# Ledger of designs, part 92: VHH binders against q9xw16

Target 1, 132 residues: q9xw16
Amino acid sequence: MSGWNAYIDTMTAAAPSIKRCAIVGAADGSVWARTEADNVFKASEEELKTFVALFNDVTQVPAKGADIEGVHYVVPRTEESLIFGKKENTGFFAVKTKSAVLIAVYEGPNEVAAQVRKAVESMQTYLNNAGY

## First folded at step 6 (VHH)

Design t31 (framework vhh_6fv0_2)
Fold by ESMFold2-Fast, scan of step 6:
Structure t31 (fold): chain B 132 residues (1-132), chain A 119 residues (1-119)
Amino acid sequence: as target 1 above (132 residues)
Amino acid sequence: QVQLQESGGGLVQPGGSLRLSCAASGFTFDDYWMYWVRQAPEKGLEWVSTISSSGSYTYYKDSVKGRFTVSRDNAKNTLYLQMNSLKPEDAAQYYCAADIYESGFPDYRGQGTQVTVSS
């Protein structure tokens, strides 16, 4: 029923290195859409609530890192409305819009990160312009 | 091409201080965020500190907060790490680094400078 699954499909088509992703509510981390089946996004409701709260002050994130799907990521920097990080061959980009947080987990060498970031930031811009 | 050259490492006693420098060339230094990473014997590469292209934002690993200060001089294409109150756990090869692919972890680094902490 959720039309939000179309945005998941758009992001994964734009950046095939994305292995799992989700769109969640910015206020509470409630899942609006996520990858399923073989690429199921595994984060719990409690973990997502904790994660979206990091956007209240992104400058505090690098000292502690961030947890997604039970995996602890090193986050060497943040930018406005952007948290991203790496753990070995796995990385993520998360962006906040007015109403949502988009999270994309990718696997691969550092060279693929730019394509993933572009896909996530393009969707962030689209959703903000649409009033989300 | 991008070149990074670290210096300033050495042997200090616990509680001592060192100032590391990194000379950058081959790219527009003032357009890039810069990083310090370290690797201790028998351990993996560990992120230590980050500084924005302007120097306006600095970030630190929790265990070095308050003891280390990162800074940069864009006119000289030089990155610095002031290390105070050094602990044995800080002993490592220190590298300045750049995140060329915007992956969230710096991937291009120099040859490093060795920091040893013992009495």
Scores: ipSAE 0.674, ipTM 0.833, lowest interface PAE 1.0, mean pLDDT 89
Fold by OpenDDE, second read of step 7:
Structure t31 (fold): chain B 132 residues (1-132), chain A 119 residues (1-119)
Amino acid sequence: as target 1 above (132 residues)
Amino acid sequence: QVQLQESGGGLVQPGGSLRLSCAASGFTFDDYWMYWVRQAPEKGLEWVSTISSSGSYTYYKDSVKGRFTVSRDNAKNTLYLQMNSLKPEDAAQYYCAADIYESGFPDYRGQGTQVTVSS
């Protein structure tokens, strides 16, 4: 496995409600690592390219939502390096590092979101400190 | 602008019932999870109940399970909380809230409605 796969494993272990996860290039949405097998992250390259571009102007994202894996999510609000969304009992957190976007899709009530956010933000901090 | 307005609170005896309502406006109500939270005297805000956008999923604080029922009417942009078998420890200011994760817990909430339980 690549070094990036280890970070996927770290995030999924930290938040059991995460169903799928990916690490992609912030510039072009290229996939560096993703959950696979029964929990394969299915977003296309074109979709990811569009998604990571949302970070160029996060203030516009709540107005239009975000699409991941062909699913449209409502985005209640954004932060400079954080986009999150929800759809029924599912949601996602996406955080931007210096060079990457970490995406975690989770299932469950919104109460589990705190753990998911903590997981991805912890990884964000780690990668930023590492220069990524 | 997002607006939430709670109503239905009051004074009841232990074992009594109340039905809270929350009128929502200024956002696409049926796209968002809704929450009931409460703040009792000398306590912080605490989660009470959550309902998904369509109402298909409902969740409750353990202490209110079996007694409280959350529901919503998306056509009316209204959130409800049926509270049965009320206990003194349920006494609090009750708020409806929208689009909250734990980190954004009080971002959008109304002025609240007071629930008092006393014999």
Scores: ipSAE 0.023, ipTM 0.428, lowest interface PAE 4.1, mean pLDDT 90

Design t32 (framework vhh_6fv0_2)
Fold by OpenDDE, second read of step 7:
Structure t32 (fold): chain B 132 residues (1-132), chain A 119 residues (1-119)
Amino acid sequence: as target 1 above (132 residues)
Amino acid sequence: QVQLQESGGGLVQPGGSLRLSCAASGFTFDDYHMYWVRQAPEKGLEWVSTISSSGSYTYYKDSVKGRFTVSRDNAKNTLYLQMNSLKPEDAAQYYCAADIYESGFPDYRGQGTQVTVSS
């Protein structure tokens, strides 16, 4: 088991509303780690390749939304290294590090999103400082 | 208590224009990004536009780009949506919403204002 799995565990422990989570390569969407078993992250590498490419021009993402695991999310706005979306009582946060994209899919009321965002951004900061 | 009150809807012919307003209170308006969303009969709530807290950034649904313009006056705690070249498919109840949790829509939307487009 790679060290990347430990980061998945850290994020999911920090935000219980996270249902599925993945760490993928920013360049090609290759999966470095993901939640498994009952909460397996189901996005294909082809889908992830498309998703991580969204960070090349985040300003265009709101107009079209984002797809993760075959689910279409509304993306009301973006930041340079942050894409987040919403669908009913679900949502996602995706943050970009130097070499990776962290994706967390969560379920719950709007209030739980803050904890999810903190979890992924904390990991983003940690990985950036570590050179990843 | 967060309050949002939409106005400016009405009946227009295709190609017509409307300007919606949203009066906000009960929160620090200029600290939050604001949304416009809409719901047509028998359809789900859909996102239309976003404007950042400062107004520096705007985002639009693809189908309304070039026709709709979102703006805000933070001194008046008011959000606007200028809708030009209206189409029948734009007909819906329009709501403003505040991005209180910075997670998407719809947060604390008002009662809405009806937009009807018909010849």
Scores: ipSAE 0.304, ipTM 0.667, lowest interface PAE 1.4, mean pLDDT 92
Fold by ESMFold2-Fast, scan of step 6:
Structure t32 (fold): chain B 132 residues (1-132), chain A 119 residues (1-119)
Amino acid sequence: as target 1 above (132 residues)
Amino acid sequence: QVQLQESGGGLVQPGGSLRLSCAASGFTFDDYHMYWVRQAPEKGLEWVSTISSSGSYTYYKDSVKGRFTVSRDNAKNTLYLQMNSLKPEDAAQYYCAADIYESGFPDYRGQGTQVTVSS
């Protein structure tokens, strides 16, 4: 098992509404770890490269939205290191650390979003403190 | 209890202007980011604009940028949307909204105010 897979497991255990997630390189979108098998995170290399580039200026994201796994999400606002959005029963949270971007796609009503956000932001803090 | 009450809608000609207002009560208004969403007949809810809790950041759907301006007066618990150069495609029921669950798309909204754009 890759060491990075342990962080995927930690996030999904903390928020069961997470259906798919990945940890990718902040510079290029290269996949370090992702959910597999029945919950495979299926974003292409090109899509991930485009997605991580959004963190270069998050204030431009709401006008155009964001694409993850071929799904176009409405992103009504962003924060410095956070892009998140919703499309009907599907949503995502993506956070940037020094070296990585964590992406979690969840399914469920809006009430489950707070738990997903907390799990992703807790991992962001952990990785930043670990020098990633 | 969170309450949102919209006003200011009406009928205008293409190219006209309207200013929508939203009176908020029952919560600490200046702690929440606020949103304008709209729904045209036979379409789903469409996000239009966001304003941060402090008013320091505003965001707009690409098709309304430069024409719409969102603002807020936290002392009066009121949200505004100034709509200029209105187009037929802007005709919809307009709602102010709050994202109570921090999901990224607000779903707690008022009863709305109707905007009609017709010659």
Scores: ipSAE 0.618, ipTM 0.814, lowest interface PAE 1.4, mean pLDDT 88

Design t33 (framework vhh_6fv0_2)
Fold by ESMFold2-Fast, scan of step 6:
Structure t33 (fold): chain B 132 residues (1-132), chain A 119 residues (1-119)
Amino acid sequence: as target 1 above (132 residues)
Amino acid sequence: QVQLQESGGGLVQPGGSLRLSCAASGFTFDDYRMYWVRQAPEKGLEWVSTISSSGSYTYYKDSVKGRFTVSRDNAKNTLYLQMNSLKPEDAAQYYCAADIYESGFPDYRGQGTQVTVSS
């Protein structure tokens, strides 16, 4: 595996309520690293390719929602480099960097979601500064 | 305690205008993004608009772009939604909401103000 697994570990340590997460290529959705075993991030290659393409025009996403791991999420709104969604007690945050998209799936109330968002955005900043 | 109180709803004809207000208290209003969300009869909650803490950045649902304008007066702890060219599909209970946890999902909202669009 690549050294990208260390960044998965960093995000899950910062926000233990992350159930599953992945770092994928922004251009093609190729998996660089993801949670494994009991916490395997199980999105298909085709689903990830479709998902990362949403960042080409985030303004269209709230009308359609987003699919991750075969689950359809309601997306209430987007920011330029942020897509996030909710389905009952489950949610996700996805952020785009220059070369990557980070996706974190969590379960819990809004205070838990806040911790997950902060972890994902901190990693986004780090990777952008590192040239990714 | 966080409190949000909406006003300004009413009955208008298609093409009409309304201005909604939301009075906020119990938190540092100037520090938080604010939201307008709505719920039509027999429908779920639907995001309408977001405004940054400074008021410098605004975001809108596609179907309301160009017709609705969100603004805020931080000195008065008040949020506004100017609604022009109202359509029947805009009829809903409108809520202002605050995202105190900064999760992207507003966690506090008021009791709402009803907007009806009919002739």
Scores: ipSAE 0.000, ipTM 0.248, lowest interface PAE 11.3, mean pLDDT 84

Design t34 (framework vhh_6fv0_2)
Fold by ESMFold2-Fast, scan of step 6:
Structure t34 (fold): chain B 132 residues (1-132), chain A 119 residues (1-119)
Amino acid sequence: as target 1 above (132 residues)
Amino acid sequence: QVQLQESGGGLVQPGGSLRLSCAASGFTFDSYYMYWVRQAPEKGLEWVSTISSSGSYTYYKDSVKGRFTVSRDNAKNTLYLQMNSLKPEDAAQYYCAADIYESGFPDYRGQGTQVTVSS
């Protein structure tokens, strides 16, 4: 549905450093919406299923790191319903809502990462309030 | 200005122990996550450990889990890393670091303290 694409557009407008993002089902990693064409979010169904399962116990993630789009990220810490990682100038933020996981991949230094985090957390709050 | 001063490094034999300290000033220490990162000769910076502002949550790189323990004393503005069962691959310059931007990854670090593991 096009409705889910509007949330992608809202996040990327709020944080232009977001290169690719997706909204996936929290239970199975099924893609509800993602960036397309030259900015296509490339994660496989298997990778996303593995990734969303990390939210079952986020405290275990820092020891192992996380994989998104075939890229292995260092995850120095997690917070409840929030996983984020870095690999040099590339990073991601992923947040869990009641029914969804939002994933945003960005490029830039830690100063821009803070802006991406705000955009993703704002959408998390909105979707939770909307019952998702 | 954020200031971080590491100490406690030195030469130790494989299987030995060292305790690193980091004295912090210039920011509200008890409000920030703190980190230990290291850089081995000819390698990039590597994350080692994280501790929450209260000290209630700690995280470790898989290869140091069970051997290293991070702790903090907020009354003394001091961060610690207890390193046990040291291995040759642990030899590095060790830095404490702060997450001032609250991005989840530290940008500010001290001058570092050298850890050498050799017979």
Scores: ipSAE 0.573, ipTM 0.799, lowest interface PAE 1.5, mean pLDDT 88

Design t35 (framework vhh_6fv0_2)
Fold by ESMFold2-Fast, scan of step 6:
Structure t35 (fold): chain B 132 residues (1-132), chain A 119 residues (1-119)
Amino acid sequence: as target 1 above (132 residues)
Amino acid sequence: QVQLQESGGGLVQPGGSLRLSCAASGFTFDNYYMYWVRQAPEKGLEWVSTISSSGSYTYYKDSVKGRFTVSRDNAKNTLYLQMNSLKPEDAAQYYCAADIYESGFPDYRGQGTQVTVSS
């Protein structure tokens, strides 16, 4: 477990509906930490590199959607540092900080999604304030 | 209670136009992102368009971009979808929806309005 794994643990404790989670480098999508074992986050290096590049122009994302772990998600809107999407009962929230992108995959209805968004955005704020 | 009532659907020939309306009540309409979603026969719900609370930001599914225009009139609590150059693939039940939980994904509340595209 690295120091970065502690942030993953914090997010999953705050929103138990998070099934898989990762913290990756904003520049290249390199994995800094991720959930493991039965909850391993299985995005490929190529997929993550493609995904983090979406933050270069989030306004283009809703037209095409986004792919995480080989699953295509509909992205109805984006915000400056937030990409989020849904595929049936599965969804994700991804936020960009200065140096990182945090990705959380969850399962559940919109009420659950709201809790996951809050947890991810709280961590984004914390990491930005810490200079990451 | 949140209420959304769609209207304006109908039968149109390929290349035709329709304007859908959604009358909203029971919530502070100008505080929420609004959405258009559709469901074609034998398909799941499909997102079509999003408009910000102010109307300043709009997003579209790529297959409708340039043909559909979403707009809103906050003084009238009404959401619109102008559909031009309609294609058979656009035939569906259309619903307006509000993102009440601010999850980025809407909960649709109306019964929808049917759009049929055929000769």
Scores: ipSAE 0.568, ipTM 0.788, lowest interface PAE 1.6, mean pLDDT 88

Design t36 (framework vhh_6fv0_2)
Fold by OpenDDE, second read of step 7:
Structure t36 (fold): chain B 132 residues (1-132), chain A 119 residues (1-119)
Amino acid sequence: as target 1 above (132 residues)
Amino acid sequence: QVQLQESGGGLVQPGGSLRLSCAASGFTFSDYYMYWVRQAPEKGLEWVSTISSSGSYTYYKDSVKGRFTVSRDNAKNTLYLQMNSLKPEDAAQYYCAADIYESGFPDYRGQGTQVTVSS
């Protein structure tokens, strides 16, 4: 088990609404860690490569939306290092660190989204401070 | 109590224009991102546009870019959507929505205003 798996566990513990989660390389979308078993994160490396490239110009993402695990999400807005989307009672938050992208897919009403966002942003801050 | 009241809908021919308004109350309007969403018959809720708290940032669905313009007047607690070059596929019930939980998603919507586009 890599140290990255511990960060997956930390995020999922902080936000129970997170169903699947992954940490991938910001440059190429390579998977560093992900949820497994019943909650396996299913995005392919090709899809993740496309996804992480969205951070090169986040201003264009709302117009087109974002795809994760073959699911298309509406992206109402973006921030420099934050892409998030929604589909019905599901959504995702993706944050970019110095070298990684953290992706959390969640299920629940809008109220739970705030907790998910806090979880991934907290991890973002931690990893950035650690140099990752 | 959060309240949103849309207005300005109506019947127009293809290529026509409408300007929607949304009157907001029950929350500090100027502190929140605001959204326009729409729902056509037999279709799900569809995001149309987003505007930041100050109005500095705007976002649009690809199919409405260049035709729709979102704006806001925080002094009047009002959200606007200027819709030009309307198409039949723009016909829907249009809703104003507020990001009350500050998660980035619309949480509260008004009763909506009907937009019909027909020759």
Scores: ipSAE 0.340, ipTM 0.690, lowest interface PAE 1.3, mean pLDDT 92
Fold by ESMFold2-Fast, scan of step 6:
Structure t36 (fold): chain B 132 residues (1-132), chain A 119 residues (1-119)
Amino acid sequence: as target 1 above (132 residues)
Amino acid sequence: QVQLQESGGGLVQPGGSLRLSCAASGFTFSDYYMYWVRQAPEKGLEWVSTISSSGSYTYYKDSVKGRFTVSRDNAKNTLYLQMNSLKPEDAAQYYCAADIYESGFPDYRGQGTQVTVSS
């Protein structure tokens, strides 16, 4: 009952390599919660609407990539409810639940990606089971 | 240990075709997504194509879609890239690659095979 920011805190605590993250509405990309201050998630309303619409057909995403916070990411593959990609030392994982999209942007060596993915997918499972 | 060895590059004229091969050894090839990436002179690495472990899903960079076809033979531990209607923009060193950490861009690459499109 702590509100959506508690879930942001849980993900960032589980994977310290996450630099910025957000929970947004799956239908419209409206921000429910995001990291703030020095780690503020900076995506525009228009960019988020475009981004969440990618989950309508994830198979189309690899051909064109994805834009988050004005950064264009190469997305070499997708899974049914997962879009992830990398640009040099920066990467992201985004997962869709029934009502939400979770987006985590991370930085660091390649071996930290598994921890970030696990944190995001664990939260996806939790929110789906909670009816979100 | 893990080894990837590309072959099949060469010189072709615009509109020509080449088939690249990648021989994999030292790991269970059939368990991994495989990738083709390329690097043109004075450019960074570009992702080109992805194929799932079973071969059921394939993905392509927009500029090569409809011209390139990725395939694999798990019994032979071999990855292929059929390149048709080659353009000068396709000239690059081509690498077979794997994304070991599932970071979203393949990290482990072979030595590459050179593709030149000229004249």
Scores: ipSAE 0.677, ipTM 0.834, lowest interface PAE 1.0, mean pLDDT 89

Design t37 (framework vhh_6fv0_2)
Fold by ESMFold2-Fast, scan of step 6:
Structure t37 (fold): chain B 132 residues (1-132), chain A 119 residues (1-119)
Amino acid sequence: as target 1 above (132 residues)
Amino acid sequence: QVQLQESGGGLVQPGGSLRLSCAASGFTFDDYYMYWVRQAPEKGLEWVSTITSSGSYTYYKDSVKGRFTVSRDNAKNTLYLQMNSLKPEDAAQYYCAADIYESGFPDYRGQGTQVTVSS
């Protein structure tokens, strides 16, 4: 258990529509913290390594989409330091900081997706300001 | 209220071309990303292309890259999709869509226009 779990708890409290989330190393996809038990974030180390490498050129992501937890998501657009995707009523937001990538998987319509995005971007700003 | 009206669909042979149009009203068109999505019989909605609010950047599903071109005319509140080298797998009801909630996904779509590709 690490202190990084407190940040997972903070994001989940801010946006209850988040079903699973993780904080991983930006360089290698190593897991620093993730949701556990009934909400366990199930991405493999290999999948996470592949996923964080997408931030090397986010403009290439929409053509192919992105895979998280073995689920293929459509990514209609990306923004600098932000990859987000959707598959039916489930989706994700992933943001890159200096040292980390935060990934949040949620369920719900587009109205709740906006709140999930705000929670993730707020944490991104906090971690960047803290030097991560 | 958001209103989107598609036109330009029809029947073409494989290798043919069609140009789709979408007339938009009820929102500030030039402030929003616009999308083309499609739905084939017995399949779910599939994203096809995205264009930024200014038209400066475009994105495409891998299978349509090089064949389809999305564009917009903000002065006319109109979105376009030029479809070249059409394949049987492109046959679908085509919808233009807007991302009103700025969530990265289209949340409103019009009635659609049908594209049939048959020999």
Scores: ipSAE 0.450, ipTM 0.730, lowest interface PAE 2.1, mean pLDDT 87

Design t38 (framework vhh_6fv0_2)
Fold by ESMFold2-Fast, scan of step 6:
Structure t38 (fold): chain B 132 residues (1-132), chain A 119 residues (1-119)
Amino acid sequence: as target 1 above (132 residues)
Amino acid sequence: QVQLQESGGGLVQPGGSLRLSCAASGFTFDDYYMYWVRQAPEKGLEWVSTIESSGSYTYYKDSVKGRFTVSRDNAKNTLYLQMNSLKPEDAAQYYCAADIYESGFPDYRGQGTQVTVSS
């Protein structure tokens, strides 16, 4: 969707360790915007529909983990409106706003993860304040 | 000076029980999520359980749910893992770990304690 790409650009500029990201609809997982070209976010819409449904009860996620782009991530904990996981040197942060879910996939150690989390949560706050 | 010291491992029969302990020092224990992770011979590290800083919320790997219980005593700076109905696939070196970067993943681990399950 036109205009939503600006938020993708803002997030990737804020945390260089973000390799791919997307903004999807919270109700159905439909892609509103995503990274493209050699950084294309590769999750199918079927996978994203399954993923956004996890936000209906985040407390159930750690037992099973989460799948993004065909990669199974271990999710050691969740917080309200936040699902995040790790698989070796790759991880993700996903946050829910009123109408959207932001997903950022990154590569790097735990100190890098903290930087990515800050960028994603800043965007979550911005979008919630904007009514999204 | 952050330190984590595990104990309580041993050899048990299938169906048996063990209680693991982790003594923490050198940091404000009650400010951090704590984790149990394990590593079986020739396998990678596997997350087992998480406990929130107050002890009010706990999470478990699906295969241990209902059999393992994580708890903490913040007054004693001690983390516990009660393991019941142990299975051969639970045999591993068990480590306690802290989420130092508050990233949701453990990054500081102790020396570990060995759990062997065999008849």
Scores: ipSAE 0.562, ipTM 0.785, lowest interface PAE 1.5, mean pLDDT 88

Design t39 (framework vhh_6fv0_2)
Fold by ESMFold2-Fast, scan of step 6:
Structure t39 (fold): chain B 132 residues (1-132), chain A 119 residues (1-119)
Amino acid sequence: as target 1 above (132 residues)
Amino acid sequence: QVQLQESGGGLVQPGGSLRLSCAASGFTFDDYYMYWVRQAPEKGLEWVSTIRSSGSYTYYKDSVKGRFTVSRDNAKNTLYLQMNSLKPEDAAQYYCAADIYESGFPDYRGQGTQVTVSS
């Protein structure tokens, strides 16, 4: 969708350390926009449907971890609207808004993770204020 | 070399109390957020509590609020967890962890201390 691709562009410009990202529907995991080509976000819609359902009860997630792009991540903790995971030098942050879930995958140390977290939380605030 | 050494674990009955300690060395303790995290058998690592670098702000997992208290003594490079009204669900290996950005992905983690709640 043309409108949603602008948010992908904004988020990746704000945090160049994001390797791949997507904006998906909170209700069904349908892809609204994602990175493509050399930065293609590889998750299937079936995986994303499973993933967004985790936000229905985030307290269960640290016990099981989470799967993104076929990669199993350890989830150390969750917040009501935030799930994040780590596997070796790769990690992700996922935040829920009223209508969407933003997912960003990165590689690098905790400095990179902090930059990516800030970018996705800023976009979460923007979208919530816009009614999404 | 960075070291985090937990102690104070043991066996208690439901309703009992334990006080965990974590002695830190090899990094500037005062600059780091500190976590307590736990892992029960056949379960993933679970966050329990966070304390900010100054000790002024603390955060807790919902199921431990009102029962657990985290604190730190920056002069002694030591982190504490006071655990009251222990429940069988609290039985786990408890680790302290240090995280410079509060990213949820700590830079350092200790070897843990075991907490068993019997009966």
Scores: ipSAE 0.000, ipTM 0.113, lowest interface PAE 14.2, mean pLDDT 83

Design t4 (framework vhh_6fv0_2)
Fold by ESMFold2-Fast, scan of step 6:
Structure t4 (fold): chain B 132 residues (1-132), chain A 119 residues (1-119)
Amino acid sequence: as target 1 above (132 residues)
Amino acid sequence: QVQLQESGGGLVQPGGSLRLSCAASGFTFDDYYMYWVRQAPEKGLEWVSTISSSGSHTYYKDSVKGRFTVSRDNAKNTLYLQMNSLKPEDAAQYYCAADIYESGFPDYRGQGTQVTVSS
């Protein structure tokens, strides 16, 4: 498959509570695709490089939390290849595939967070099966 | 219906210890991650610790790491928080919480138990 913006569109269609998202390289945090315009994903290249390095040992993340778009998120737990956090009514889910990290920032209560998680994990499974 | 009942709070001097307990009912306790959260006067709700369903994985806020230990007894449907080397900044209402929606964030909590740290 070519063009990574189609995956952004698929995730946002599956979970309308997603406000901003990006697909970045797992090795360096380089942006492959992100939401733009009114929904621009605003993380800097330096922040993304720091963020993807968290997947080297996700068990260390809850102690310090994670920063995305200059916002510090509390991360109460992690799972293998999954980092997710919350700050008040906003949150994020980030999953690692073989080559990429998918980051989705959403707004809403815990029940809508579950919908966002399912959308992101479905895309993670799809990309892993496709060799990414 | 999820029920969570905390106990074990009290007044302690700085450097002291307390052990909190949470009795859980109304759900299959051993299937869920459990959490301790706290709220100090005029402050927001703060995450403190997480424990996996089996108890094999535990996570802590950086400021309590090495001082607090979370554990659970699935046979007794009970969650614990051992708090050592207590600091004035640890004074808060402590709540046991469950992640019923499996979203990663606890949405149901009990009524809490008060921890006061003063000389």
Scores: ipSAE 0.521, ipTM 0.770, lowest interface PAE 1.9, mean pLDDT 87

